# VHH binders against q9zpq3, part 20

Target 1, 317 residues: q9zpq3
Amino acid sequence: MVTLIVATTADPASINPAAALLAMPGWTAGPILPPDIKSFSNKQTRVIQHDRSIVKEDDLDLRWEEATGEVVDEVIFLSRHTAVSNRPALTVHPIGVLHLKDGESPPQGGKPGWAALPSTRIGPWFRLLKKMAEAHGLVPEFEITLEATHHGPITNKPTMFLEIGSTEEYWKRQDAAQVMALLMWEGLGLGGSEEVGKWKSETGKRKVLLGIGGGHYAPRHMDIALKDDIWVGHLLSGYSLPMEDPTQTKTTPGENYIGGNWRQSIKAAFEATKASFPGGEILAHLDHKSFKGWQKKAITEFLAEESINVGKPNDFT
Below, E stands for the ipSAE of ESMFold2; O stands for the ipSAE of ESMFold2 at other seeds; V2 stands for 0.75 times the mean of E and O plus 0.25 times the DockQ between their complexes.

## First folded at step 3 (VHH)

Design b8 (framework vhh_surovatamig_d1; at its last look DockQ between E and O 0.80; V2 from the best seeds 0.00; counts 0 for: pae O 6.4 > 2)
Fold by ESMFold2-Fast, scan of step 3:
Structure b8 (fold): chain B 317 residues (1-317), chain A 123 residues (1-123)
Amino acid sequence: as target 1 above (317 residues)
Amino acid sequence: EVQLVESGGGLVQPGGSLRLSCAASGFTFSSYEMSWVRQAPGKGLEWVATIYTGGGSTDYVDSVKGRFTISRDNAKKSLYLQMNSLRAEDTAVYYCARVSEDLPGYYYGMDVRGQGTLVTVSS
């Protein structure tokens, strides 16, 4: 069983962390993934490098299994981050395209209505990244943050993105690339230490955050994710929870149906999170500042109907 | 002031060609992925093509693959769409758009778009 790390030569924020990791001890050349994707091996880790968009190259996990016969446990993608603020950032996030409707074209990969299995490492590695960035003098210049679930590519195994942002200047920062390489090196136990963030049957504290609402950077969910022993699943920003105002739509008298794909988004995110954390205690946390009273009521009622437990911040300890 | 200005649209017969241009100002053009998005009469927005910051990676909607080519000139802060073998169904207002990851649900992942340029494919 292997961890597959994916880099693209088209993106300095991708290929530079990969190059820094590959400069560490123990790497050997691996097989070519057809037609021409280079690979490198170290223990149970495999780094592959292609030259296309990181968010469009689908099913690399299944393609690796088909070509090599090795079972893929998880996929970690190395990528740039862009932001309207142009602020430098190091980010961690799950992937999925819950913000698009059926029939809409996904410009950043994936498929409308789909959510990948979230990596079990998201919460633990977010905390480790913050400590490493601080230790290496990147804070406060670089903001260390989560991102809500968004974009592709399509994967079939637990997946996370590690990103450097937010402009061309910062994508090329070698100190940021080194910290990302160190995160992967220590996180995967490549130097002989214990792996960080691996989900085990004997995991003693098993509370898993399912984030509902809030902005792209999940600030209120991030406060919970900073707590020790908390695991992180999907994080649904407001853009993934379109809710049609019932006062502005034609409604049959006595009918309180709220349109939009918000129910489908919550259900998909919950099922994917549950699949990544077998035996986990999944608690949905609502960013209440993001919702009007009628939205909070509808979401809370839907969560109860689906047997999804709601947690307050203090319940995550 | 962030601004995108499209040009190059017009009337063309089926099978013809047009080259669209987009001039960017007010931001660091070379730091952003750029896209072309179109809206046909009476229809919603449809993503057409995307190009990464250095120009080496491009993606297209299936209906235009092999017919359209997206390109960029970072020194001139300009984006282009070469449209060949045009069909009646390509008739639309074409918009130049800036892509940002932190707004994936807005304008199909586009945080800024221009005023558009009309392309009409008709006899």
Scores: ipSAE 0.241, ipTM 0.614, lowest interface PAE 2.9, mean pLDDT 89
Fold by ESMFold2, look of step 4:
Structure b8 (fold): chain B 317 residues (1-317), chain A 123 residues (1-123)
Amino acid sequence: as target 1 above (317 residues)
Amino acid sequence: EVQLVESGGGLVQPGGSLRLSCAASGFTFSSYEMSWVRQAPGKGLEWVATIYTGGGSTDYVDSVKGRFTISRDNAKKSLYLQMNSLRAEDTAVYYCARVSEDLPGYYYGMDVRGQGTLVTVSS
């Protein structure tokens, strides 16, 4: 089984971390993935470099399997982060497109109403990245943060994005690229140390965060993800939870008819998280401040109806 | 200051053509994916097309495939939408958008800030 790392030559925040990783010991040339995507191999890790949009090259995991016969265990994408804030950032996030209905076309890849299997490494690698960024003098210049679930491409195996942001000046930063390469080197155990963030059937704390609500950088959920031994699944921002204001309809026979795609969003994210963490205790953590009273009531009732456990911050200790 | 200024809209008969333009300033235009979105009267925003950095890849909503062409000129900091075989259903205010992941928006990551340009298709 292999870990597939995907970079695009079209993006310095993607190709520079890949190049930094490939400069470390142990890499050999691998097969060419159709049409002409170069690959490199080191132990269980495969790096591929294409030249297209990172969010639009679908099914690279299946395409690897078809071309090589090797089973892909997980996919890690190297990409840029864009933000109007212009704040430098190093980020980790799961992918999916939860806010769109069937038949709508997502402009940033993926497919409507879909959540990819989240990588089990999201939480552990977020914490490791924070430590490495601090040790290498990137903090406080770079904010080290999670991002809410968003965009594609379409994948079929556990997936995460590692990103450098948030402007052209910072996408090109070689010291940030080196820290991302070190994260992958240490996190995958390529230097001989134990890898970080694999989900194993072992005893111990196995709580998995499912984030509900909040902004793009998931600030309330980050407080939970910084705790020791917390695993991270999907993180649904408020924009992944479209809820129709019931006062606009004025036709409701009962208070249970809250329209919008929010139920489907929560269910898709929960099911993908559950699939990535077999036997895990999934706890939905609500960013209460991001919801009006009628929204909190509706979400809480739906979680109970679906037997999705709610976790308060203390439930993650 | 980021600015996006749309132009080129107007009244046209079904089957006609229009070319929309968007003049961009206040950011490194060539570094951002750019989109067109539209808003029909009384409806929400609908994504129309995206062009990726370098002008290589493009994507379109199904209803406009084969009829609309998105393009960009990075030297002129301009985004274009060539609209052919127009239909009444294409009537909308058209906005250009910078793709940015951290914005709250109708379509995740679409930075809509111009006044738009009205396209009216009527028989």
Scores: ipSAE 0.183, ipTM 0.618, lowest interface PAE 4.7, mean pLDDT 88
Fold by ESMFold2 at other seeds, look of step 4:
Formats: sequence, structure tokens, C-alpha cells
Structure b8 (fold): chain B 317 residues (1-317), chain A 123 residues (1-123)
Amino acid sequence: as target 1 above (317 residues)
Amino acid sequence: EVQLVESGGGLVQPGGSLRLSCAASGFTFSSYEMSWVRQAPGKGLEWVATIYTGGGSTDYVDSVKGRFTISRDNAKKSLYLQMNSLRAEDTAVYYCARVSEDLPGYYYGMDVRGQGTLVTVSS
């Protein structure tokens, strides 16, 4: 059971949390991976540091296995968050590139029409991060939020990104880096406590949020994700749901006439979420303000066709 | 405050070359991935190329691979696009873009702010 944590050396929002984690007890040097990637080990946790683009360095889970013989069970990336708003944030999100179709080149890594297996830790660690950030005086200066599913790299195991944003001043904040390190330390149980966010279908709530619609920071889904014991899968913003406004159609009764990649996006996100949460009850939550009536009708009918249950906020109990 | 100013466009015959420039100000240029995007007459925006921080990694839309080269000079806060073997279908207004993950309404992650520079490829 191996957790692979990935940092990049040129990004202070990446290397500083990694360094803070490595300063805690129990780390030993690990193998050097091709082409010269340093690694460190503590219990079942492995940290690697590389000097290339975090979104383009694909298949690090498989490359670890090839180099060491150890199977990776999950991947956690440490990265900066950039935003036009420049507001400080600490974020958690799944990855994927759902809005592009086959043959299109994704400019920030990944592959078109793909959703990575989401880490089961997204919901639980988001809630833990919020508590830790509050306890360490980072709130309200830093917003603690989820992000909608986006970008690469390509991974083959459950994956999430942990990010510090949103400008150079905040990427370098050592207090934020220390909170991220504490999150990983406690969340992985490295200090001796029980780890947080491992999927165990025999205990606790089994409801898994699949977010449909909304903006990049998932504001309508956030209130659900803050509820105790709710699991979080993929979160599809409006940019992951391309829907073409109908003008004229040639129609056959029962055929869907709304173009765009939105069906494929929902299906890919649902299947990846299902794969990460065996036995889970996946509930699609629609951000109603994100959709015109014809869009909501089309999405609701497609969800029913695919046997994907819709959940309102009160259904997440 | 954030400014992106494109230049270097013009009229050129098929097979010709142009070099586009983008002058950046009002932000820490070296901390951002930068892209070129273009808009052909009557079409939406199309991503052309991205260069990552430090200038060591690049990516291109398939239609320009081998013909276009993106580069940057962080000391001069400048982004460049060398366009060789130009074709009629390259005719477009070219925009410099800052990569930003939270922008709605743009081709994923592309902050377009400038007036653009027109490239016309015609015999």
C-alpha cells in the first residue's frame, strides 16, 4: 500500500510543503528514479521531487512501480494555484480533461475526455484542511476550497492535487506550507494516529458527491462537501460540460438533440468516481444556477438514462 | 494593471515567416505559463502553443507543430512566436495569453487581454 507524493523543485507552493513534511520524524532516503528524481520514504509514504512541469510528467505511479517493484495505490500532487482574482487559497481537487474530445491536444496535460480516478481523500482532507487552517490562523486570509476537476498529468491510480494560491507572495508562505505538511502528516497517519480518508465501505456514510455544474471553486457543492462524512468524487464545472444551443434539428422520437461533449464528460466523471468508491452511493448534485431550462432538462434525462441518481443537498445524510 | 501587448503581425505570402512578440507588464511574468491563441475570421478562439515556466517545456496544437516555435525571455518579460511555412489557414488575429486556471468563458485557462496582432497569409 503505497502513497506517492509528488513535488516540483521550482515551485515554492510544491517544494515548501514537501520540505516541511520531510523535516518531520521518520524519513529515510529512497531510490533515485530515472532520470535523477530523488525520493524519500516513511512507512508506506514515498515523496519524490522533480524539476519538470507537474502537469506534463505522466505516469509517475507506473514509473515508480517499474523502478522499485512497489505498486502505488494513490498519488498526491503538491502545486501552486494561479487565479486571475489573486485571492489567497488552499485547495484540493481531482484531475481530468473532460471538455476536449479525442484528437484535441490538452494544453495543461492529461488526455482529452479523461477523468483520473479521484482520491477518496478529497472530501475528508478538504474538511481536515479547513479545520487546520482555522486552528493555525490562516482563515479568513486564505480561502479553503475545492476546485472543479481539471488538467493533468496522466495518472493510473486515485489522484488529487493539494495547492497553495494564488500569487508568488502566497505560494511562498511558510505557514501555509506547514499546514499542508501537517495535513499530510495527520491524514496519512504518519504520527501514529489513524489515517483520514481511506475508503472503507463497511463503516460510516457511503454517499459520494458527483458535482454537476457551477464555477471553478464549486460554491454550490461546497456546502455538501463540508457535511460530516460525505465523500467527494469529481466536480464538473460549466467548462467541463460543453452544450450546444439548439437552433434546428432533424429529429427521430427519443433521440437526444443537444450537441457538445457534456454526455461524455458526465459519463467519464461518473465511471471514474464509481471506480474509486466501490459500493458507494453516488449522488449527482446539480448547481441549478449554472443551467438554462433546456440544459437542465437534457442533463436530468441523461442522468436518468444512465441510472445516475440525483441528490439535493438534504439527500447527503 | 495587467497588460499584454502583441506585435509583429502583417501580410505575408504562403510559405513565408513572421515573428510575433508580446510585451507583458503588471504581473510576475516568470511565474506564469504563457500561451498564444488565435481567432480566424468568423471562428472562435483556438489555442496555438504554450510555454511553461523556465522555458524548458512547450506544447503545440497539431496543425502548427514543426512550423511554429514559442519562446520567452523572462528578463525582458516577453513572449515570442516564430511562425514559419505559413499557410492560408494560419490567417487570424493572434493573442498573447496568461495561463490562469479559473477563467470562465475562454478556451480552458487562457487569459486574453490584448488587442492582438493580425496575421494575413495570402497570395
Scores: ipSAE 0.036, ipTM 0.529, lowest interface PAE 6.4, mean pLDDT 87
ESMFold2 (binder alone), look of step 4: mean pLDDT 81; pTM 0.825

Design b9 (framework vhh_surovatamig_d1)
Fold by ESMFold2-Fast, scan of step 3:
Structure b9 (fold): chain B 317 residues (1-317), chain A 123 residues (1-123)
Amino acid sequence: as target 1 above (317 residues)
Amino acid sequence: EVQLVESGGGLVQPGGSLRLSCAASGFTFSSYEMSWVRQAPGKGLEWVATIYTGGGSTDYVDSVKGRFTISRDNAKKSLYLQMNSLRAEDTAVYYCARVSEDIWGDYYGMDVRGQGTLVTVSS
């Protein structure tokens, strides 16, 4: 089983961490993935070098399996991050397009209502990244943050994105690229250390965070994700939980219904998280500051209806 | 077709107030974080404020904290910027922007931006 790392020459925040990783010992040239994508091999890790946008390159895991006969265990994408705040950041996030309805076209890949299997490494690697960034002098200049579930591509195996942001200046930072390479090198055990973030059945009770609400950078969910031994599944920001105010959309007196695709979003995120963490104790954490009273009540009632357990921050320790 | 249309700009004296509006169409407005970005004469784009979905969380550039308030009305598909205690250095074209958080946004994470509305603060 192999870990597939996807980089593209079109993006300095992608190719520079990949180049730094490939400059470490043990790499050999791998097979060419059709139509003409170069690859490199080291132990159970494969780096593919694309030449265009990767967020619409669907099924790269299945394409690798078809071309090579190797089974893909997980996919890690290297990408730039853009943010209107212009703040430099190193980010980790799961992928999915839960904020769009059927018939809406996703501008950055995926498909409406879909959530990828989240990488089991998200929580452990977020913590490792923060420590490495601090040790290498990137903090406080670079914000080290999670991002809520968003965009594609469509994948069939546990997936995560590792990003450098948020502007053209920061995408080209070689010290950031080196820290991301070191994260992958140590996290995958390529230097002979134990891998970080592998889900093992023989481990005792393990708590998995399902984040509900909050902004794109999930600040209150991040506080939980920074705790030792916590695993992270999907993180649903407010834009993935569109809830129609029943008083504003009411067409007939006496009819109360909270429209929007928020129920479908929660269910899809929960099912994908459950699939990545077999035997895990999944706890939904609500960012209560993001919701009005009627929204909190509706979400809590739906979670109970779906048998999704709710946790307060202290329940994760 | 995705469109953003700004309004409310104009000439105002230092210490005055203006309220900018942005009308959105062609997309599910409530599903996106929205921002105001400005460009002063002869300078590059500067991010001003972001509002998250539902209107519960906001961020501002330090120079406008306590003076500007970003807000949204999801039912009306509208974004607002209330600007108080205006200063000469606030003179700029103000753009309403739909936030893209990733690689297909523009340089400041904007994947859609309106035509802008000019704010001139002059004595």
Scores: ipSAE 0.012, ipTM 0.302, lowest interface PAE 8.9, mean pLDDT 85

## First folded at step 6 (VHH; framework vhh_surovatamig_d1)

Design c1 (at its last look DockQ between E and O 0.61; V2 from the best seeds 0.00; counts 0 for: pae O 9.8 > 2)
Fold by ESMFold2, look of step 6:
Structure c1 (fold): chain B 317 residues (1-317), chain A 123 residues (1-123)
Amino acid sequence: as target 1 above (317 residues)
Amino acid sequence: EVQLVESGGGLVQPGGSLRLSCAASGFTFSSYEMSWVRQAPGKGLEWVATIYQDGSEKDYVDSVKGRFTISRDNAKKSLYLQMNSLRAEDTAVYYCARISEDFWSGYYGMDVRGQGTLVTVSS
């Protein structure tokens, strides 16, 4: 069972955390993957370094398995976070391209209408990252946050992105790279301690957040994700929930539906979340302020139709 | 202040060619993926093409594949779009955009700031 960590050599927010991790004890050279991708091994962890666009290099998990015979259990991508706000950030997020219709071309990888299996580590590692960033003096300069589900690449195993943002100055920050390396070191138990964020369906809290609505940095869902022992699945921003205004849409007699891809988005995100957390209690948490009344009604009715439980903040205990 | 200035548009006949340029200033151009987007009269923005920071990877909407080529010159802080075999459906105002995850314009994640350059394809 292998944890595959992916870095790209062209991105300092990717290669620098990878290099910091590889400077820690226990790494040995691994196989060279076609075409010329270097790899390194430490216990169950494999680091690969490639020189192509990280969001468009699909199926690296399956390609590892085909080349080595080792089964990949999860994938962790190291990448930059880019924002016009230029605010420094350390982020964790699941991936998917839920806002595009079938047949549309996703400019940042993935495939339309698809949600990757979310890593079970997203919630626990977000909380651990926040603690580590505080202890290492990166807060308040860096915001420590989740991001809503977005972009590719296509993956087949539980996946998350760890990112340093939001501009060239901060992508290159070595102290941020060291904290990301420490997160992976402790989170994967490479130093001998117990790893963090492995799903344990038989013990502990089993509540899993499915975020519905809100902006890219998921402020309402962040309040839930900071609670002890809450697991985090997909986080659907407003842009992943395209809903057609019924006052602007032609309707047919006897039909009271709201157009747009929002149903498919919720369903894909829910099914991917459920697959990553077998036996988990998935609770959809709505950012009510991001929806008009007709949207809230439509979403609530759809969740009930699909037997997806709604969770208020106090239900995440 | 960040600026993106598009140029090179004009009137061409179907089957003709144009080369669009975008001059960038106010940010480290070589650190950003860049895109071209377009807006036909009365329509929303449509993504056309994207190019990676070092120019190593390019991607296009299906309707322009094989006809358009995106390129960049990081030393000149310039983005280009070579448009060949133009069709009437390509008529639009073309904008260059910086890729950014926290910017919400007419296309998510694309920072459109310029006035654009008009391309008109007609006989």
Scores: ipSAE 0.081, ipTM 0.557, lowest interface PAE 6.3, mean pLDDT 87
Fold by ESMFold2 at other seeds, look of step 6:
Structure c1 (fold): chain B 317 residues (1-317), chain A 123 residues (1-123)
Amino acid sequence: as target 1 above (317 residues)
Amino acid sequence: EVQLVESGGGLVQPGGSLRLSCAASGFTFSSYEMSWVRQAPGKGLEWVATIYQDGSEKDYVDSVKGRFTISRDNAKKSLYLQMNSLRAEDTAVYYCARISEDFWSGYYGMDVRGQGTLVTVSS
């Protein structure tokens, strides 16, 4: 099982955690990818440092395989986080561009209507990151949070982003970079301990959160994600669920049709989540405050039509 | 206080050219992707072009490819849109916008938008 960690040399929130990780024992130089991308190897882990925007560099997993003959099994991106509030944050999130229609060009990479395979490590590493940040005195200064599914690049294997935010002064924070490096070191088992967040097809907690609704930071879904042993798939904020108000839209006679891309968004996110968690029990958790009555009714009916189970907080035990 | 101020709009004949400018202040301009968006009369916002922080990558909506060029000057904290071979369909108010990953409202990740500059293409 090979893990590809991607860092961007121009981004201190990316290159500094990568450098902190590479300063730990066991790294050796790896192959150079075209044109001159350096790589490093330690056990199952490969780190690359590239000089272009990570949201534009599609298929790095397949490009690694073409250059080396080695199959990548998961991808982890190290990146900056930006926020209108400028509040410091350490974040974890899956990627995808679910709100755009075919033919629209996403300015932040990916492709319209697409959801990447979510990393199985999102839930477990979010919980581990929170513990590490607290132990290293970063809380309450940094908020430790999930983000809703957004942006690219296009990947073909389970993927997540690890981010430091939200301004230049915090992107450069070396204590935050060291905590991110410790997260990767411990989470990947590089020091010899058992790795964290690998999906195991065995009897035990197999409940997988699919978040429906809420804002970018998914506060209602984070309550679920903090529970012991809960897995996290895609998290669809309201902006990933465009729904046309039926009082302003011509309705097909005989049907309660509600337009917008929300059905396709839910389906794409569900299928990607299912693919990352074979045998898992996927439970859609609705942030009820995010929806008007007509929206909630439509979503609930669609979930039933698609045989997607709804989970309330107590169902995640 | 973050501000974006557009200029350079005006009346131009079909086939003509126009250069839009956007002056940025109140933030580290070189740390953000920037976009141009437009709003034609009676329509919603349409994304036009995006340029990455260092100017290395540029993306365009299909309808303007080959005619419009986005550029930036990080030293002057300025964003530009060179519009060539203008068509009547390009008539709109043009806005420059700052991109933030936590603000995906409006389908394009824009968190700050200027007041706009009007471009009118008519014979």
Scores: ipSAE 0.010, ipTM 0.340, lowest interface PAE 9.8, mean pLDDT 85
ESMFold2 (binder alone), look of step 6: mean pLDDT 83; pTM 0.842

Design c2 (at its last look DockQ between E and O 0.56; V2 from the best seeds 0.00; counts 0 for: pae E 7.1 > 2)
Fold by ESMFold2, look of step 6:
Structure c2 (fold): chain B 317 residues (1-317), chain A 123 residues (1-123)
Amino acid sequence: as target 1 above (317 residues)
Amino acid sequence: EVQLVESGGGLVQPGGSLRLSCAASGFTFSRYEMSWVRQAPGKGLEWVATIYTGGGSTDYVDSVKGRFTISRDNAKKSLYLQMNSLRAEDTAVYYCARISEDFWSGYYGMDVRGQGTLVTVSS
């Protein structure tokens, strides 16, 4: 199993965690990928460092395979996080651009209506990161949080982003970079311990969270993600669920259709989550406070129609 | 075409209240997270509050928690800030801001803001 870690020299929140990881034992220089991307190897792990936008360099997993003959099994991106609040944060999230229709241009990479395969490590590494950040004195200064599914780049293998935010001052924080490096070191088992977050094919015994609704930082879904042994798939915030208010639309008589891309968003996120967790029990968890009654009814009926199980908090045990 | 127009600012005594409004036009308002930000005299921009697309999720800077309430009316394409228990340090130009669909790469994550409305808190 080959893990591809991607960093960019254009972003201190990307290159500094990569440099901290590369300072640990066992790294050797690897091939230079076209056009001029340096790489490093340690056991099953490959680190590449490019110099462009981390969300715009597509298909790096396939490009690694084409250049080396080696199959990539998962991709981890190291990136800055920005927030209008300017609050410091360490974050983990899946990627995708679910709210856009075909033909619309995604400003931060990816492609319209697409959800990447989510990394199976998102839940376990979020919990591990929280413990590490606490142990290294970064809490409460840094918030440790998931983010809802957003942006690119395009990938073909299970993917997640690890981010340091939320301002230039915090992107450059070396102590945060060191915690992110420790997360990757421990999580990938590079120091000899058992790796964290590898999916085990156990039919019906493994609960996988599919988050429906809420804001970007998914506070209701985070309550679920903090539970032991819960896996995390896609997290669809309200911006990934465009729904048209039926009181402001004229519809054909006899047709009760709620417009917007929300059905396609849920279906794409569900299918990508299912593909990443073979044999897993996917439970859609609704942030009920983020929906009006007509929205909840429409979503619940669609989930039932598609045979997507709904999970209340106590169902994630 | 995209516009945000703030109103409701003015002079108010400490402990008083004001309600700011923001009228949005030229875009699908309900698709966007919206924020209020402010700029005190001689200072940089400070984020005040954010409200997410459905209106049920909000977040605030610590200094205004319990005193300010952000709200939105998607049907009217309007954003509001109810400001109670005002203090001298709340004196600022207040801006209504749209959070970019690509705000994850920007300084404040906003791609459009209005002209601002001045709030002065003094005796």
Scores: ipSAE 0.058, ipTM 0.556, lowest interface PAE 7.1, mean pLDDT 87
Fold by ESMFold2 at other seeds, look of step 6:
Structure c2 (fold): chain B 317 residues (1-317), chain A 123 residues (1-123)
Amino acid sequence: as target 1 above (317 residues)
Amino acid sequence: EVQLVESGGGLVQPGGSLRLSCAASGFTFSRYEMSWVRQAPGKGLEWVATIYTGGGSTDYVDSVKGRFTISRDNAKKSLYLQMNSLRAEDTAVYYCARISEDFWSGYYGMDVRGQGTLVTVSS
């Protein structure tokens, strides 16, 4: 029932949107959580502010419940985004650490091979954010985009990140912070309007995007996510789909197995997406341009083996 | 040790073409997104293009779209930049860069860069 919004005080792309939201009507002081985390309450929404990194906040949903007795339904993290392009951006994404397997490197957030439950709001809020950013004159200066699934922390309830990027100048932009606050205000129905992005039906023919392939900003999957009423689950970029080239790896006679952690990545992302969208129709959308023929063949065969339906753009109605 | 070695730079006339190469070693090349970045004389570093692990997904800075093509050969651990219709403003040292995600802060950026190869476009 409770939506937990997490802000980090040292991150202007985090604390500034939180402050803008808290300046709107209806907030009251909430409990102080161990060790000294301030909180604020407005209807179903709780904002917490802490001064530590994302990786030190594993299981915040369970910790809130333990401290307060309130069940957390979802977690929203406010964070900065860094990009090699340095392009200004407003982004929405699910989290997970699918590019690592056990023993490769101990993660500082999440855990190897894990995908969080994706927030059901990712698709609807991405579309709403795009409209709001346009209406407030942030486009074309800011790109409004999804990001592929990446990083932690560990959470147990549907989770998403809302980010402002991609340099300190843009992390500090107050107009961007205001748009993120308005997104949360309207999206959570705090002003009295109907909230946006709540999953309400387990039996509908509601299409849920599972993105397979592409780059970090998921451009082919964004085309699907911009369609009306499309829900968005996990988005697996190429870095989450390590596949061993069979011409570079000697295979055992009698096996047609393509090595790498790509099967586990797809399975984890699919199961987490399915869990967030009970009764939803999960459709794997492949960024075909990002795959060689042998990769596409292996992926489509695995999807069929796992009874995961492939969706072409026209299947997302 | 992770190493990236660029080659293929040189002097070229406006409107000409050049192909840059980058040889990678010391890491599993196919697992990383790769970029070209450049630094014009007296200027800061500018991102040029990124190619994602599968090789078919690419992104470019607007000023080079339609003229430059980034590609990779995972079997040869090599990254390429085909540069066509070159202009004076393309004069720069071009660097091959490995992209990684930092688990800690949502960082998505360059963690290793080569020594660069100079491209000079002049009449």
Scores: ipSAE 0.105, ipTM 0.590, lowest interface PAE 6.3, mean pLDDT 86
ESMFold2 (binder alone), look of step 6: mean pLDDT 81; pTM 0.830

